VHH binders against p49116. Designs and how they scored, part 8

Target 1, 238 residues: p49116
Amino acid sequence: EGPLLSDTHVTFKLTMPSPMPEYLNVHYICESASRLLFLSMHWARSIPAFQALGQDCNTSLVRACWNELFTLGLAQCAQVMSLSTILAAIVNHLQNSIQEDKLSGDRIKQVMEHIWKLQEFCNSMAKLDIDGYEYAYLKAIVLFSPDHPGLTSTSQIEKFQEKAQMELQDYVQKTYSEDTYRLARILVRLPALRLMSSNITEELFFTGLIGNVSIDSIIPYILKMETAEYNGQITGAS

## First folded at step 12 (VHH)

Design j4
Fold by OpenDDE, fold request of step 14:
Structure j4 (fold): chain B 238 residues (1-238), chain A 120 residues (1-120)
Amino acid sequence: as target 1 above (238 residues)
Amino acid sequence: EVQLVESGGGVVQPGGSLRLSCAASGFTFDNYAMSWVRQAPGKGPEWVSSISWSGGTTLYADSVKGRFTISRDNSKNTLYLQMNSLRPEDTALYYCTRHGYRIPFKGDYSSQGTLVTVSS
C-alpha cells in the first residue's frame, strides 16, 4: 500500500463568514464552528484509507472522534478564526446565560475549565509551531483511533493509525532533524484532547443548532454531502 | 424583507398524508439550507428535517424518518415537506426556517407556521 496521506491532505483552509461583526453573536460562532466541522469531516473523507473502511464504520469513527478533530482544527485555524476573540465572546454569552438560567456553580466551573483547556491546548500547539503536515498526521492519528467503543474493523483502523504515526515520524525526522525530541513533544499533546468533553464543546460552539439537533445526528449529513455541494456552500455563503 | 410563508396544514386522520409548502421571498433562496421545525402545544420546538441549498443532501429526525420527505424547488423559491403515515404525535405547528450561510445548523429566520392536526 502507498502512503496514508498525500500532499493533498495537508491543505486545510478554513473560510470564515464575512464580514466579521464587531460583536460576535451566537450565530457567527456557530457558523464558524460549523464550517470547521465540515472541513474536518470532509478532510477525513478525502483519505483513501478512510473510504476503505466503509460508510458505517466511517460514520462511527467520526462520531467517536469529532471533538478531537474539531479541537485540532481550532488549534490549526486559531489565527484565521480569531479564536481568542471567539472564546471571549463565548465567555460573555455564558455570563449572560448564567444569570438568566441560574446554572449551578459546579456547571459553571466545568464549562470555564473546558474553555481554559481549549485555550491552553491551542496556545501550546502554537508554541510548538506545528506545521500543516504535522497537523494532518495528528488528525489522522486521532481519526484512526481503534480504542473507541462500538467500532468495527478495529484491526484495520489500528493499522492505519500506525501508518499515520510512522509517516509523522519520518516527516519530523526529515524536516526537523536538528530537533531530536520534536516528535515526542508533539505526541504528548494528544492526551489533552481526550480530556475535553464533546458535550461541552457542542454547547459552547454549537448553541445555535436547531431544536434538539446534535452533532452526532448531523455527522451523517456532513459525510453524505458531495464535495461540490460543500464547496458551493462555503464559497457562496460568505 | 425576508419572508417565509407556510401553507398546507390542516386536519388529517392517522395514516393520512399532507404536503406542506413554504414560500420564500426577500432573499436568494438557493443560497440557504432550509429546515422544517415543529412545535407541539406545550412543548418546545422540535427539528424535523433539513435540506441543503442545492437539495442534494437531506436529513431527517428519527421520529419522521421514512415517513416525511423534504424537497425544494429553487426556481419557485419554495420548500416542501411531504408527510405520509401521519401520527397523532405529529400534531404541531410546523415552521419553515432559513439557515444562515447555507449551513443547516442554525436558523436565522422563521414565520408563523402552519398547523397540522392528526386526529381520529
Scores: ipSAE 0.134, ipTM 0.582, lowest interface PAE 2.8, mean pLDDT 89
Fold by ESMFold2, fold request of step 14:
Structure j4 (fold): chain B 238 residues (1-238), chain A 120 residues (1-120)
Amino acid sequence: as target 1 above (238 residues)
Amino acid sequence: EVQLVESGGGVVQPGGSLRLSCAASGFTFDNYAMSWVRQAPGKGPEWVSSISWSGGTTLYADSVKGRFTISRDNSKNTLYLQMNSLRPEDTALYYCTRHGYRIPFKGDYSSQGTLVTVSS
């Protein structure tokens, strides 16, 4: 049997709304985040191993891991997105909410701490200079996680995750043969993804969605959509 | 100019039915996914239902699933919401919203809204 991912799964080209406004607003942030989310879900859907699990399992997997995939996407696309500028604009909005007494101080502190953890994660990935192949395999390891509650076909999911781990190991050893600890340094970053809150990610990046719809609610729709229905670069070909 | 005009609201008793319509003009209707959104007095907007540009995919909020049906007729440029088994908590201003071009769930234009009141 062939590799888990092909070269088409390594390409991950995010296009941003243009031009970037002088003052960022909820609409620009939400459109930018939506493009990344849909690119990430299209990427997952294009993997033959993912397709082999069936539609119900696909929905359950993506509901369980979408925030981890999104966070990896933020790290990978941080420069293209001008993520530091987006986060600064969000912090400014939160500071205004304190002045206007619109939110409790406890909630704002919780959200600010989450922003700092997100920035720390993205900075650590940038310092490691993670390449596109490494990101693709890290996303696959996160996607094919068998330990989420409520999943079926967990033995098959586990085998796909093991395959992603083996292929990452082989890639790193061949490409970075002089860097003995690179694989270990990369893998140690992954547990932090499970500590990121989906609800806070929605508050930070998805407040502008129609009628405050949740990402959990829209996942079945996005997974059924034809690729041509997205406005953005696709990362794979059949 | 993009225009969305809704109709079909009114007062109905609990358990009753209403059918909302949203007539679209000023754009190519079948290039856009559409949603219904409602806003109860004193509350923020709440997504109700969505339909893909072709009508091939539909989605519902848990609070209305099994009671409401979204549909569209692209030849008439019209979006519909059939609301059955209405409850007092369904009382709200209902409006239709166009999704952004090929960016689902990012809305760009909304109708004025039609009031639905469910009471004895």
Scores: ipSAE 0.483, ipTM 0.791, lowest interface PAE 2.0, mean pLDDT 87
Fold by ESMFold2, look of step 13:
Structure j4 (fold): chain B 238 residues (1-238), chain A 120 residues (1-120)
Amino acid sequence: as target 1 above (238 residues)
Amino acid sequence: EVQLVESGGGVVQPGGSLRLSCAASGFTFDNYAMSWVRQAPGKGPEWVSSISWSGGTTLYADSVKGRFTISRDNSKNTLYLQMNSLRPEDTALYYCTRHGYRIPFKGDYSSQGTLVTVSS
């Protein structure tokens, strides 16, 4: 009955790790990525419709879409993160790995293609000048996707996705009344997200987690994190 | 100064139980989330379980869910792993790991480990 998202769900402020190193390194990249991941999952957890689906459905839903949410977050925060600088540092690391015979040529091609796709996605979103409301609704459309295998409550998930689509349409028409095709141009960007590899995202941003744990495995913990622990992770505070 | 010392390993028959302890010193224990990790001989490390700093949130690998229970006593600076219904595939060196400050699920200190052997 009420709106799917409120103004509190539009706020998406990423705080970068402090202090900034003079030379970007793997630890800074991993901490930056972790903050974005936790911010994205906190965002999803805060939505009343998401809360209403129950813990098992919440976990399944986020497992299915975490890479898409993370990628939207990268695009939304690309400037504050200096994402192009981070990606350049990753490319340099990959070139060092080739010189030391640490990676296969086929894997390197896959990773470089993924980096290019990510850069092109972020550039296309920047060219469209996607605003915070539009990002929030795009993330909601991605989050409430009923077509992933293994989901429960798919009819309710579909209703929430339809609501997100309707609210985005209303917002775009009201806010961008002179731009008849803006909604269509925005929605056409979404299919690219399904082509992003969660395996490669983990390699780029999350290599070396405790006991080789995957992001998929830690999602239930992140969704259940205590408020004090969560705030310390996203702010870097102790 | 940071120390993590495990105990409680040993040899047990399939279906048996063991309780592992990890005594922490040299840091403020209740400011850190903790994990148990195991490593079978000749294999890579495998995450087993994690617990939040207060103990309010726990997480288990699918292979141990329902059989293992992680807990902590912050007044004793001690992490525990209760291992029930043990199977031969649980045979490994078990060690505790402190999560990194500000880096989720990245360990910044690990203990030496205690051996658990499940065989008849």
Scores: ipSAE 0.419, ipTM 0.756, lowest interface PAE 2.0, mean pLDDT 86
Fold by OpenDDE, fold request of step 14:
Structure j4 (fold): chain B 238 residues (1-238), chain A 120 residues (1-120)
Amino acid sequence: as target 1 above (238 residues)
Amino acid sequence: EVQLVESGGGVVQPGGSLRLSCAASGFTFDNYAMSWVRQAPGKGPEWVSSISWSGGTTLYADSVKGRFTISRDNSKNTLYLQMNSLRPEDTALYYCTRHGYRIPFKGDYSSQGTLVTVSS
């Protein structure tokens, strides 16, 4: 059996909406986030092991880990996205957002703490200078997590996660041979992803979604959409 | 000016069928994913269905899966919603929406809607 990931899975290039406005409104933020979400999901879909799990399992996996994948994507694409600027804009729009729940002081605090966690996570990843291969493997480890409730084929998922882990280990050992504890430093960041609320992430980045549409409901759509179709949609004439 | 005009609503008995249309103008229709949304009396907007710019990808709310079919004719700048096996709970104002920046589910425009009433 071949490796879980190939060099093709290392490529993770996000195309931002153009031009970038001076004032980042909720629409720009949502568009940017949506593009990242699509990129992340299609990245997952491009993995043969992921394909082998079947549509139902794939959907369940992505539903379980989309926030973590998205967050890793934010970290990886932080520079291209000008993430700090986006986060600042989100903060500025926080009080103006339409919420089902009235924004209370406690809620604001909770949301701000979440933003802080996101920023800290991304900063920590930047500080570690995580490369494209490492990000790919980390995303795979997160994607193939068997410990989410309701998953089928957990033995296969676990196997794939182990492969991702082993490949990451091999890569780090080979590429960063003099940094004996790099792998540990990288992996210790993953728990932070589990502490982040998917609901708050959705609220912050995807408030512009229509109606009662949720990321959960969008995931099957994203996974079903052909990459070429998606690209055609985003690169079309204005 | 972006314009979306819905039609095809009416009163039908349970189990009946309706076909809604949404005529689009003022923008390049085939560059945008489109959606149907409905709002029942006393309730908030409910997403019903979405279709990609090419029509190659569709998605439905669980409440309408197997009964509703979304489609589009890009040559006519028209979005459709075939509604079969209608139920009283389908009673709502139905309107189409354009997705902003061509990304699905990011709507930036909604029309006035067409009323669908399912009653015996």
Scores: ipSAE 0.090, ipTM 0.558, lowest interface PAE 3.1, mean pLDDT 88
Fold by ESMFold2, fold request of step 14:
Structure j4 (fold): chain B 238 residues (1-238), chain A 120 residues (1-120)
Amino acid sequence: as target 1 above (238 residues)
Amino acid sequence: EVQLVESGGGVVQPGGSLRLSCAASGFTFDNYAMSWVRQAPGKGPEWVSSISWSGGTTLYADSVKGRFTISRDNSKNTLYLQMNSLRPEDTALYYCTRHGYRIPFKGDYSSQGTLVTVSS
């Protein structure tokens, strides 16, 4: 009963480190990405349906989908983050690594293909002019995915995903009534998220975390933080 | 000036215990989460454990869970790592790291490190 998301879950305001440095560096990229990641995890944690699933299920869901949520966040916040500029700086660094033989040619090719897929995804979302409500429901569809191995409560997770899909459908039909195929065009973009490598995302955006800790390792900590402990960490719907 | 000064390292036999301390000064200690990191010879840095600003939330690498205990005393501005059941693979330089203000797990200051050697 009631909507899956409230107005607080539509608001998704990312605050960037200021000012943007003249020469982008790993510290600025990692700080910017960390702000987006934690905004995304705070967003997920604040959803009543997510809270209802219990802490073990919550951790399993976020471990399974954090990269997809992060990628949706990149697309949503691409202008605020100056994502095109960040990716260009990364590409320049990779090209220098080829000249200096610091990285294998096969690895560089894999990373460049990932960057291309990410750019294509973000461009396709920008062409569709996806709004904040649509992003919120797309994130919910991704978060409540029952398909991941090892999940418990998959029937309940599937019901939440179906509710997110229905609410997105209702929103699109009412708000974009003259665009008969908008929902279909939006939904066909989601499978691309499963092709994004979490390993490569960590290499691109999360180099410089304490002790080379993986995102997978910190998820239980971030999900357990009380709102009071989180206060002042980043801006968000809390 | 932010300072982190560690102590308590040394040589110990397998199965032994050590307690590391990290004394903080130059900042409001209880506004920051803290971590312990170790670096074995010839290896990159490896995250060991983290603790929230209040001490209410702790996190451990799988390799140390159940053997190590992170704690803090905010009245003394000191971070601790109690290391029990030590193994040769725990041999490393151990240092403490402050998390960045408002950005968890992004370190901004680290101590110099104290050597822990576990050997016969």
Scores: ipSAE 0.424, ipTM 0.764, lowest interface PAE 2.2, mean pLDDT 86

Design j4
Fold by OpenDDE, fold request of step 14:
Structure j4 (fold): chain B 238 residues (1-238), chain A 120 residues (1-120)
Amino acid sequence: as target 1 above (238 residues)
Amino acid sequence: EVQLVESGGGVVQPGGSLRLSCAASGFTFDNYAMSWVRQAPGKGPEWVSSISWSGGTTLYADSVKGRFTISRDNSKNTLYLQMNSLRPEDTALYYCTRHGYRIPFKGDYSSQGTLVTVSS
């Protein structure tokens, strides 16, 4: 069998809505996030191993890990997204109580902590100076995680994860030969992704854009979209 | 106060068409994705379609794909649902709803809805 990932899977270019408004409103944030989500899902879909799992398994797998993939995407695209500005805007929106129904103090705390975790994760990844190959492999590792409840074909998923890990190891060894502990430093960041609430992420980034639909419910639709349709959606939103 | 007023419902024969409208007021319309939800007699609410703030993204339930088209005019603060090839199973009260930044609780349907009856 060939490698899990090819050079084509390394490219991960997010196109932001243009122009960027001076004031980042909810729909701008949601549109940006939506584009990232689509990009992430279609990235996953482009992997032959992912395709080999079948539609049902693919859907279940993405449902299980979309938050982690999205978060890795945030980290990878933090600069082009001006993520710090987006997060600040989100905080401002929360503070100003722009919604009719106010959140409880406890809920606000939870949301703020989540935002902090997101920021810290992205900062940590930036400090590590993670490159495109490493991100691709990390995304593959989180994508092909066999330890989510309710998954089928866990043996195959595990094999793919192992391949991703091995390829990452080989890449790091080859590219960063002088940094013997780089692989470990990179992998140790993955647990942080599991600490982040998908529900809060969804609330922060998506509820203003896609209406009364959950990410869970739209994942099958995203995965079934043609690339041209996806591109059209991005273009239409700009 | 947030107001959503649905209109355009009526009685049609199978295979017929209707166009629903939802007039929105009391909030910044173009800041919100909008959705159509329907509730048939004796059944729970069913999501029908959603559209992003700009109209760039549209989603449909499998049951209505290819038959219904959601659209919006932000300049008029109006949401639309073009329903073609109507079926008896499409009979329901149709509600327009917004989905704000925060996930709404179930039951945020404050509007009266518009009744669509498909019957021969």
Scores: ipSAE 0.005, ipTM 0.250, lowest interface PAE 10.0, mean pLDDT 86

